# Designs tried in a protein design chat: VH-VL binders against UPF0659 protein YMR090W. Part 19

Target 1, 227 residues: UPF0659 protein YMR090W, of Saccharomyces cerevisiae (q04304)
Amino acid sequence: MSPMKVAVVGASGKVGRLLINQLKANDSFSTPLAIVRTQDQVNYFKNEVGVDASLTDIENASVSEITDAIKAYDAVVFSAGAGGKGMERIFTVDLDGCIKVVEACEKAGIKRFVVVSALKAEDRDFWYNIKGLREYYIAKRSADREVRNSNLDYTILQPGSLELNKGTGLLQPLDKLEEKASVNYSINREDVASFIVESLLHPNATVKKTISLVNGNEPMEKFIQSL
Below, E stands for the ipSAE of ESMFold2; O stands for the ipSAE of OpenDDE; V2 stands for 0.75 times the mean of E and O plus 0.25 times the DockQ between their complexes.

## First folded at step 17 (VH-VL; framework fv_flanvotumab)

Design k1 (from j3 with heavy chain N35H; at its last look DockQ between E and O 0.73; V2 from the best seeds 0.00; counts 0 for: pae E 5.8 > 2)
Fold by OpenDDE, look of step 17:
Structure k1 (fold): chain C 227 residues (1-227), chain A 123 residues (1-123), chain B 108 residues (1-108)
Amino acid sequence: as target 1 above (227 residues)
Amino acid sequence: QVQLVQSGSELKKPGASVKISCKASGYTFTSYAMHWVRQAPGQGLESMGWINTNTGNPTYAQGFTGRFVFSMDTSVSTAYLQISSLKAEDTAIYYCARDEGYYFDTSGPFDYWGQGTLVTVSS
Amino acid sequence: EIVLTQSPATLSLSPGERATLSCRASQSVDSYLHWYQQKPGQAPRLLIYDASDRATGIPARFSGSGSGTDFTLTISSLEPEDFAVYYCQQRSNWPPYTFGQGTKLEIK
């Protein structure tokens, strides 16, 4: 099979940048597309990282513009977010940004879609009283619903609290998730990136799935087999 | 309005300990990591590390392990820096700074700073 | 560890002039570069983030550019209140996060 062409929305983020590097290093993928919001970012990815880049600010871009950016690719990863930069961006990026990308995929005929969401987004009891995260989770929950209602071969990844540590390659089994205290629902960003790659490589195990991602003691390979 | 208010200046003898506080207000304390930055007299800014305000886990930069302890009290939205076995070279202004992007997938800056706490270590 | 080198160490200019400050990284830091302003006796203040985005309340005369290893802070027309020390900071994929040594912008 020909290498998969992947476009990454939010490529300039921590997870996105790690993902770009992992995609480049994997022969199963062609040169990924970095979808970024600034010209300097475009220049960086093209000139220094050696990957294609598209100046497409999903916060302000139309569905048509996003479609044009991604139409040549086989899969789209959505790893963008407001990043705590204002409540408005929760709506324009986390929620509507994701929805626009979904619509763009449908318009372009792209089926494979992997999105980075949030742990237990569908469980109001889990997040409703977490101070400062209510609006974020409302957006993520709604975005996830839109993804599930799409005609895409989607994977919704729902990671715990993101940490900036080296990847371990180890995840918490889904049937043992509740064995961890909620305060320990965390995952390293590099492991999130790694699992995105694995999701793309294992569509039979991950398509039409919502997958909680928390670091644990189980190798990713085994984790995937259990899905 | 986001505000970080630090405790007052300290004068200590070598070998003593100091604990400075950084009280946060105007935002959800546990939604942003808190960094500590040292600035020796006439010198530049030096990153000391940070505390994860969700888990309480501290991360120390090289050179700031052992004698330096980051802690917090979420009930009062306050981060603490404790320095033990003080040395003359610990004389500096210490800043707390909010990490705008740590818990999010961003490269966020230190968007708000405390006013700084001067620690003077003198025999 | 990524080292940030700022230049010049000191920049002497007059109000109304254009100031150009450089920050060079020992290796690529993507766009994870921020600028801070520190006035005498005050805490640092965020000026520019993500290489080119102005922080809230920062005047339009301040602008940032660059990616990878070379970054520039530009003040199009200096105001009296702009004379201060400016620091760049990198927040690449992994700690530690480091600051440049600073550029002192002083009045000529």
Scores: ipSAE 0.488, ipTM 0.822, lowest interface PAE 1.4, mean pLDDT 94
Fold by ESMFold2, look of step 17:
Structure k1 (fold): chain C 227 residues (1-227), chain A 123 residues (1-123), chain B 108 residues (1-108)
Amino acid sequence: as target 1 above (227 residues)
Amino acid sequence: QVQLVQSGSELKKPGASVKISCKASGYTFTSYAMHWVRQAPGQGLESMGWINTNTGNPTYAQGFTGRFVFSMDTSVSTAYLQISSLKAEDTAIYYCARDEGYYFDTSGPFDYWGQGTLVTVSS
Amino acid sequence: EIVLTQSPATLSLSPGERATLSCRASQSVDSYLHWYQQKPGQAPRLLIYDASDRATGIPARFSGSGSGTDFTLTISSLEPEDFAVYYCQQRSNWPPYTFGQGTKLEIK
């Protein structure tokens, strides 16, 4: 079978960079496309990483422009975010950026879509007590609803607090999530990237799923088999 | 509007301990990681590590495990650096700095810095 | 560990001249390279982030360029207040996040 062609929106972010490298290193995938916002980023991915890149600034791009960038691909991963660079970008990137990519996938006939959302986005009681994250969670919850209402074969990943440590490959089982104190709802960015790869490789288990991602003690392979 | 105000300078003897505070204002404390940076007199900047202000989890750079402890009190938007068993080579200015990266993106620069706290350890 | 080497260590110039400061990483840091200015007795001040973007309130005479391993900070026409120490910092995917050793820009 031919390797899967994946386009990564938000490839310049820390999860995105880890994902691009993991996709490139995995024989089940063709060289991924890095969708980035600046020419310097295009040059970096082409010259230093050795993958193709598209200059498509999701915040400012039209649906038609995004459609053209992704239409040769089998799957799209959305890992873009505002990055603390203003509340306006929560709307224009985390919310509307995601919605535009969903619409572009529908227009291009691309079914497979994986989005990086936020842990327990549907549970307002959970996140209204997390100071400083209310607007972010409102955007992620709204984006998740648009993804669910699409015709895509989506996977919504809802990681906890992202950490910069080396990944462990070990997740908290979904049925045991409430056994952890909420302050320990964290996951290493490398493990998020690894789980995106595993999600793409296991569509029967992950399509149409919303999956809480927190580090724990269960290997990813077993975690996926229990979905 | 964003401000980081550190506790005042300290003069200590070897073997003592010190706890430096960094009080944040003008933003949501738990949305941005807090870093600690050391600068010995006449020398460059040295990253000590950070604390995830959402989870309370510290991460220490090489050479700063053991005697250096990061902590925080979110109810007063304050980060702390505790140094135990002080040595003469701990004499430095210690800065707190805000990671510009939002909750799910810690790739940004240090956009706001505290004024620094001079710790002098005299033999 | 990623080592950032700044050059030159000291740069002696006069007001009105163009300054070019270099930062080289021992391995790629993508565009996660930031520049700070530190005047005597003060905390560092963010100048440039993500290799080329000016921080809020930074004059247009400051510009940054580069990606991967080679980065440049340019000050197009030096003002008296620009004579300071300049540090680059990398924020690649893995800690430790390191600073360069600094370039002292001094009046000739």
Scores: ipSAE 0.144, ipTM 0.660, lowest interface PAE 5.8, mean pLDDT 89
ESMFold2 (binder alone), look of step 17: mean pLDDT 90; pTM 0.930

Design k2 (from j3 with light chain D50E; at its last look DockQ between E and O 0.62; V2 from the best seeds 0.00; counts 0 for: pae E 5.0 > 2)
Fold by OpenDDE, look of step 17:
Structure k2 (fold): chain C 227 residues (1-227), chain A 123 residues (1-123), chain B 108 residues (1-108)
Amino acid sequence: as target 1 above (227 residues)
Amino acid sequence: QVQLVQSGSELKKPGASVKISCKASGYTFTSYAMNWVRQAPGQGLESMGWINTNTGNPTYAQGFTGRFVFSMDTSVSTAYLQISSLKAEDTAIYYCARDEGYYFDTSGPFDYWGQGTLVTVSS
Amino acid sequence: EIVLTQSPATLSLSPGERATLSCRASQSVDSYLHWYQQKPGQAPRLLIYEASDRATGIPARFSGSGSGTDFTLTISSLEPEDFAVYYCQQRSNWPPYTFGQGTKLEIK
């Protein structure tokens, strides 16, 4: 099989940047496309990271513009977000940004779509009273619903608290997720990136799935087999 | 509105200990990391490290291990910085500052700051 | 660790003039570069995050650019309240995180 061509929306984010490196290092993939917001970022990815980049600000771009950016690729990863910096961007990036990318994929005939969401986004009791996260989760919940209603071969990843540690490659089995205290619902960003890669490599196990991602003691390979 | 309110100025002798507080309000304390920043008189900002307010795990920057202890009390949404065996060179303004929320990918800017606490160490 | 070098150390300008501040990293910090403003006697406040995004409430005359190792903060037309010390900070993929030494923007 020819290497998979992947476009990464939110490539400049920490998860996205880690993902870019992992895709580059994996022979199952061609050089990924970094979809970024600024010309400086484009130059950086092209000249310093050594990957192609598209100046496509999903916050302001039309569906047509996004379609043109991704139409040559086989799969799209959505890892963009407001990062908690502004209510407006929650709507334009986390919510509508994701929706526009979904629409662009459909328009371009791209079926494979992996999105990074948030743990228990469908569980209002989990997040509703967390000051500072309510609006974010409202957006993520709604975006996830839109993804599920699409005709895409989607994977919705719902990671726990994001940590900046070295990846472990170990996840908490889904049937044992509740065995952890909520305070321990965490995952390293590098492991999120790794699982995105695994999701792309294992479509039979991950297509049309919503998958909670929390670090645990189970190797990713075994985790995927249990899906 | 988000606010970080720190405890008042401290005057200490060398060898003594000080514990300054940073009380958070306007958001869920345990959902955002709390950082500590030191600024000596007339000098720049120096990152001391942070505490994970969800797990309670502290991370100390180089040069701030041993005598510096980050802690917290979630029941009152307060982070603490304790400095033991105080030295003259510990004289500075200490800031608490909030950065990343845990459930979204962030670049980690310090978006809210306490007003600072002056610690003066003098014989 | 990544060292951030700001230049110039001091910048003397008049209201209405354009200010250009530089922050250079010893190695790439991607776009994880933030700018802070500290007025005399006050705590720092977030000015620009991720190299080019204005924080909430920050006037449009402030802009940031750059990626990798070279970053610039620009104030298109200085207001009296803009005279302060400006710090850059890197929050790259891995700790430790560091501040630049600061640029003092003073009135000529």
Scores: ipSAE 0.682, ipTM 0.889, lowest interface PAE 0.9, mean pLDDT 95
Fold by ESMFold2, look of step 17:
Structure k2 (fold): chain C 227 residues (1-227), chain A 123 residues (1-123), chain B 108 residues (1-108)
Amino acid sequence: as target 1 above (227 residues)
Amino acid sequence: QVQLVQSGSELKKPGASVKISCKASGYTFTSYAMNWVRQAPGQGLESMGWINTNTGNPTYAQGFTGRFVFSMDTSVSTAYLQISSLKAEDTAIYYCARDEGYYFDTSGPFDYWGQGTLVTVSS
Amino acid sequence: EIVLTQSPATLSLSPGERATLSCRASQSVDSYLHWYQQKPGQAPRLLIYEASDRATGIPARFSGSGSGTDFTLTISSLEPEDFAVYYCQQRSNWPPYTFGQGTKLEIK
């Protein structure tokens, strides 16, 4: 039984960097691949973090180029996003970047795929009138539909508002999710990264699932058992 | 057309209180954290902390946990900094600055700053 | 807490010269390092974000580089309006987010 080889698209993001570190530190995984968009980022991940890195700008890369970058790997995680850097990049990164990676996984024969989406993406009434977020949610919802229609063993993670604090390891039970409506739907970025790791380690519970991630009071291990 | 407009300068005596406002326009107030930055005369920039504008929960940097209170009123897109029991050392310019959006995984800069509010504390 | 140390504290140069300002972090901040300019009586202005990306409206003579712990702001040919105080700021995964103490760039 060999350690799982994971490629991370969006490794330079805050979630992505936490995920790379957690994968590197976990003996169930081999050295992960950081897929990044600049040579400085490649140098950083190779020389300072000590992981493999690929210079593959997902916005501009062809499906064939992405396929070549990931073909040696067992699973792919997509955590890339526009990062507030323009409405056009919401379409070229969050939407089409995700679709191209799904197509590359299918072409390479890689079944395991985890994507970081957005809470309540299927619920248009939730997000349609939130100024500045409508286009983001349209892209995430559309990308999620493409992921569901693929032949991949996917997991769609839908975190709430990403917080800057250290993770707690505690999630809101799905059947109690709406108890957070009057407080907030939020989750620490570290807990998103930790749940990606747990999703990869528990495929029987997480494959073909769309999972809302909000901090709460339930230990992550118990949360997974209820899926 | 993002703007942060702060309330005017304040002249106070030691022991008094002051409440500085920062009114935001041109964006969704609750989607971006609001930071407070202090600059004492002739000194550099000092992060005081921020308020999570989605939840109203403040986070204070070390040294700012007692007399400094961050608050907000989302109905008027305004963040507030209240300083109680003013000391001479509180004489400074106080800035508000917009943080990154909550639904993006970025480490963005403070891209928009208020004009600053001078608080002078003298006996 | 991540400490940012800027050097030199004061840099005295003439217009037309190249300025090189350093910012060193006590721990890795990846590429989450930003540069601000502050002229007397003004709020800080964003120059460079995420180590190397120029903010909108910033002249091409400003550039940033580095990752991890060592960062550089370069002004290729100084203009009179560039004499100001420059601050770096780290925005890594955990608060508190901190500023360097500043580098004063002054006319020789």
Scores: ipSAE 0.240, ipTM 0.675, lowest interface PAE 5.0, mean pLDDT 89
ESMFold2 (binder alone), look of step 17: mean pLDDT 91; pTM 0.935

Design k3 (from j3 with heavy chain G101S; at its last read DockQ between E and O 0.78; V2 from the best seeds 0.00; counts 0 for: pae E 3.0 > 2)
Fold by ESMFold2, last read:
Structure k3 (fold): chain C 227 residues (1-227), chain A 123 residues (1-123), chain B 108 residues (1-108)
Amino acid sequence: as target 1 above (227 residues)
Amino acid sequence: QVQLVQSGSELKKPGASVKISCKASGYTFTSYAMNWVRQAPGQGLESMGWINTNTGNPTYAQGFTGRFVFSMDTSVSTAYLQISSLKAEDTAIYYCARDESYYFDTSGPFDYWGQGTLVTVSS
Amino acid sequence: EIVLTQSPATLSLSPGERATLSCRASQSVDSYLHWYQQKPGQAPRLLIYDASDRATGIPARFSGSGSGTDFTLTISSLEPEDFAVYYCQQRSNWPPYTFGQGTKLEIK
C-alpha cells in the first residue's frame, strides 16, 4: 500500500512534534506536512527536522487558505490549541480552528481526520465548575460535535491529564477508566502521539470513534483490537 | 488575577531546616504543576524541579535530589519547599513559578512567579 | 541535559540603541524557548514565549526569533527601564527544563 501522506495542524505543540517525528520514522507514511504559524517554525521543520512545512496560521487563515495547504494530503491531524494564553484563542483556535480544518478537509475531498480533544468532554458535570476550564471544555465538546456531524472518517481522541514522561505504550481499558481517577486519568504526551499513529494505521477500528486515552496496563495494540 | 504569594525571608544556622510556602490564587491550583527556582546571590536561575499538583509527586532536577522536598496542601492551594540540613551554599532567593498545564498542550512558560523568599544561612 | 548558552554575558548600550541577545541550545528545542526579564530586586517576568510570541502587556519593541538551536531576543530601541538581566529557558519535550546563564544589559 502507498505510504499515507499526513498533514499535522499544531505540529509545533508537544504532541504535534512527537507525532511528526513518529510519522517520519514509520515506513507506512510519506514525509508529513507540519502546519505552523511562524516562519521560524517553518524553517525549523524544514531544516532541522527534515519534513515539509506550511506557514498557515489557523487562527487567522480562511478555509480556502487551509484547503490549499492540505489538498495534496491523505489525512489531517488536528492537535492545535490556545495553550491557555487567552480566552479568545480558545474560540478562534480550539473551536473555530478545528471547524475550519474540518471544512477544508471536506472541500479538498480528504476523508481521514483525527482530532485531539479532551477527556470527558461530553460530561458537563465533570468539567462545568472547574475554574478556568469551563470555556475550554465548551469549545472541545462543541468542536467534537462538529466533527461528528461532518462527512469525514474521523477519530476523536480524548486524552486525560497530559504528562511529559516517556511513553509506556500501555493504555487503560475503557470499561476500567475510573480506576485511574486517583491519578487524574494521566496520559503521557508521547503515548497520545503514538496512538494517533496507530489510529491512522487501523481505520477499521478507529473511524467514527471517540476514544478516551489514559495510561494503564494494556498494550496499545490489544487496546485497539477491543474498540 | 493569578497570584503566587510566598512566605517571608528566613535567617538560619547551618544544620537547621526551613519550609517555604507559596500560596496560589486566581486559578485552579491542581490544573498546573508548580516549579521551584533557586537564585544564589549574583547568580542566574536554576530550576530545582516541580510538583505534580494532582498527585503530589515531586520531580527533582539533578543536584536537588537530597535535602530538598516539595510538598503541597491542595485544600489551601499552597505548595511548599522544605530544605533540611542547611548549608551556607543554600543561601539564595527561592521562587515558586506556575509550570505546565495538565489540560493545555502548551510550551509551558513560567507565566506567573512568586515574589521570592530569601533564605540566608550563616553561623 | 540541554545546555543553553547566552551571549554576550554583558551588553553595554545606551538608551535608543538596538539590543540583540543570543541564546544557543546544545540540542534542538523546537520553538519551545522562552525569555524572561529580571530587574534588580524583582522576580523574573515572562517576556517572550514560544520563541517569538510576546507575553501580555509586553511592548512591541521586544521581539524574539529563531527555532531549533539558535534564538535571538531583540529590543528595537532601548528605554531606561530595559536595563536588566535577561534569561532564556527551554521547555523541550522532556525534563529537565533549563535556563541560560543570563545576559546583563547595562547602561553604557
Scores: ipSAE 0.443, ipTM 0.736, lowest interface PAE 3.0, mean pLDDT 90
Fold by OpenDDE, last read:
Structure k3 (fold): chain C 227 residues (1-227), chain A 123 residues (1-123), chain B 108 residues (1-108)
Amino acid sequence: as target 1 above (227 residues)
Amino acid sequence: QVQLVQSGSELKKPGASVKISCKASGYTFTSYAMNWVRQAPGQGLESMGWINTNTGNPTYAQGFTGRFVFSMDTSVSTAYLQISSLKAEDTAIYYCARDESYYFDTSGPFDYWGQGTLVTVSS
Amino acid sequence: EIVLTQSPATLSLSPGERATLSCRASQSVDSYLHWYQQKPGQAPRLLIYDASDRATGIPARFSGSGSGTDFTLTISSLEPEDFAVYYCQQRSNWPPYTFGQGTKLEIK
C-alpha cells in the first residue's frame, strides 16, 4: 500500500511539530506537509526540518486557498490554535479556522480528518467556571460540532492538560477516565502526537470517534483495540 | 483583569531565609503554570523554573536546586518562592510570571508578570 | 542548554529611526522564541511570541521574524517610550528554557 500523504495544520505548534517528526520517521507516511503562517516557517521546514511546507495562514486564508494547499493529500490533521491569545484569534483560528479546513477537505474530496480539541469540550460544567478558558472551550465545542456534522471521516481528539515530558505511550482507558481525579487529567504532547499517528493508521477504530486523551497505564495499542 | 502581586522588598543577612509571595487574580490559578525569574542588579533575566499550579509539582532550572523552593497555596491563589541560606549573590529582583494555560498547545510565553520583589542580602 | 546571543549589546538611536535587534540561538528553537521589553524600574512585558505574533496591546511598529536559530525584532519607527532593554527567550520542546543577555536600546 502506498504511503499516506498527510497535511498538518498547525505544524509550528508544539504538538504539530512533534507530529511532523513522527510522520517523517514512519514509512507508512510520505513526506508530510507543514501548513504554516510565515515565509520564515516555510523556509525552516523545507530547509532545516526536511519536509514540505505551505504558506497558508488559516486565520486569513479563504476556503479556496486552503483547498489548493491540501488537495494533493490523503488526510488532514488540524492541530492549530490561538492559545487563548485574544478573542479574535479564538474565533478566527480555533473556531472558524477549523471550519474552513473542514470545508476545504470536503471541497478537495479529502475524507480523513483528525482534529485536536480539548478534554470534555461538550461538558459545560467542566470548563464553564475556569476563568480564562471559557471562550476557548466555547470555540472548541462549536468546532467539534461542525466536524461531527461534516461528511468527513473524522477523529476528534480531546486531550487533557498538556505537558512537555517524553512520551510514555500509555493512556487512560475511556471507560475508566472518571477513575482519575480531575487534577490528573493530563497528557504529554508527544503522546498526543503519537496517538494522532495511530489514529491515521487505524481508521477502523478511530473514524467517527471522539476520544478523550489522558495519560494512564494502558498501551496505545490496547487502547485502540478497545475503541 | 489578570494581576500578579508580589510581596514587598526584603533585607536579609547572609544565612537567613526569605519567602516571597505572588498572589494571582483575574483567572483560575490552578490552570496556569507560574514561573520564577531572577534579575541581579544591572544584569539580565534568568529563568529559575516553574511550579505546576494544578499538581503542585515544581521544576527547577540548573543552579536553582537545593536552596530554592517553589510552593503554592491554592486557597489564596498564591505562589511562593523560598530561598534558604541566603548569600550576597542572591541579591536580586525576583519576578513571578504566568505561563499559558495547560489546556493550550502553546510555547508558553510569559504574558503576565508580577511587579518584582527586591531581595537584598547584606552583612 | 540552548544559548541565546543577542546583538548588539547596546543600540543607540533617535526617535523616528528604525531599530533592528538580533537574537541567535546555539541550536534550533523552531519558532518558540519570544521577545520581552523591560523599561527602567519595571517588570518585563511580553512583546512578541512565537517569533512573529504581537502580544495583546503591542503597537504595530513592533514586529518579529525568523525561525530556527536566527530571529529579529524590528521597531519600524522608534517612539520615546521604546527606549528600554529587550530580551529574547526560547521555550523549545524541551527544557531548560533560557533568556538572551539583552539588548539595551538607548537614546542617541
Scores: ipSAE 0.925, ipTM 0.959, lowest interface PAE 0.5, mean pLDDT 97
ESMFold2, look of step 17: ipSAE 0.400; ipTM 0.733
ESMFold2 (binder alone), look of step 17: mean pLDDT 91; pTM 0.938
OpenDDE, look of step 17: ipSAE 0.772; ipTM 0.916
ESMFold2, fold request of step 23: ipSAE 0.296, 0.405, 0.225; ipTM 0.703, 0.719, 0.675
ESMFold2 (binder alone), fold request of step 23: mean pLDDT 91, 91, 90; pTM 0.938, 0.935, 0.929
OpenDDE, fold request of step 23: ipSAE 0.920, 0.920, 0.920; ipTM 0.957, 0.957, 0.957
ESMFold2, last read: ipSAE 0.270, 0.260; ipTM 0.686, 0.679
ESMFold2 (binder alone), last read: mean pLDDT 90, 90, 90; pTM 0.930, 0.931, 0.930
OpenDDE, last read: ipSAE 0.918, 0.919; ipTM 0.956, 0.956

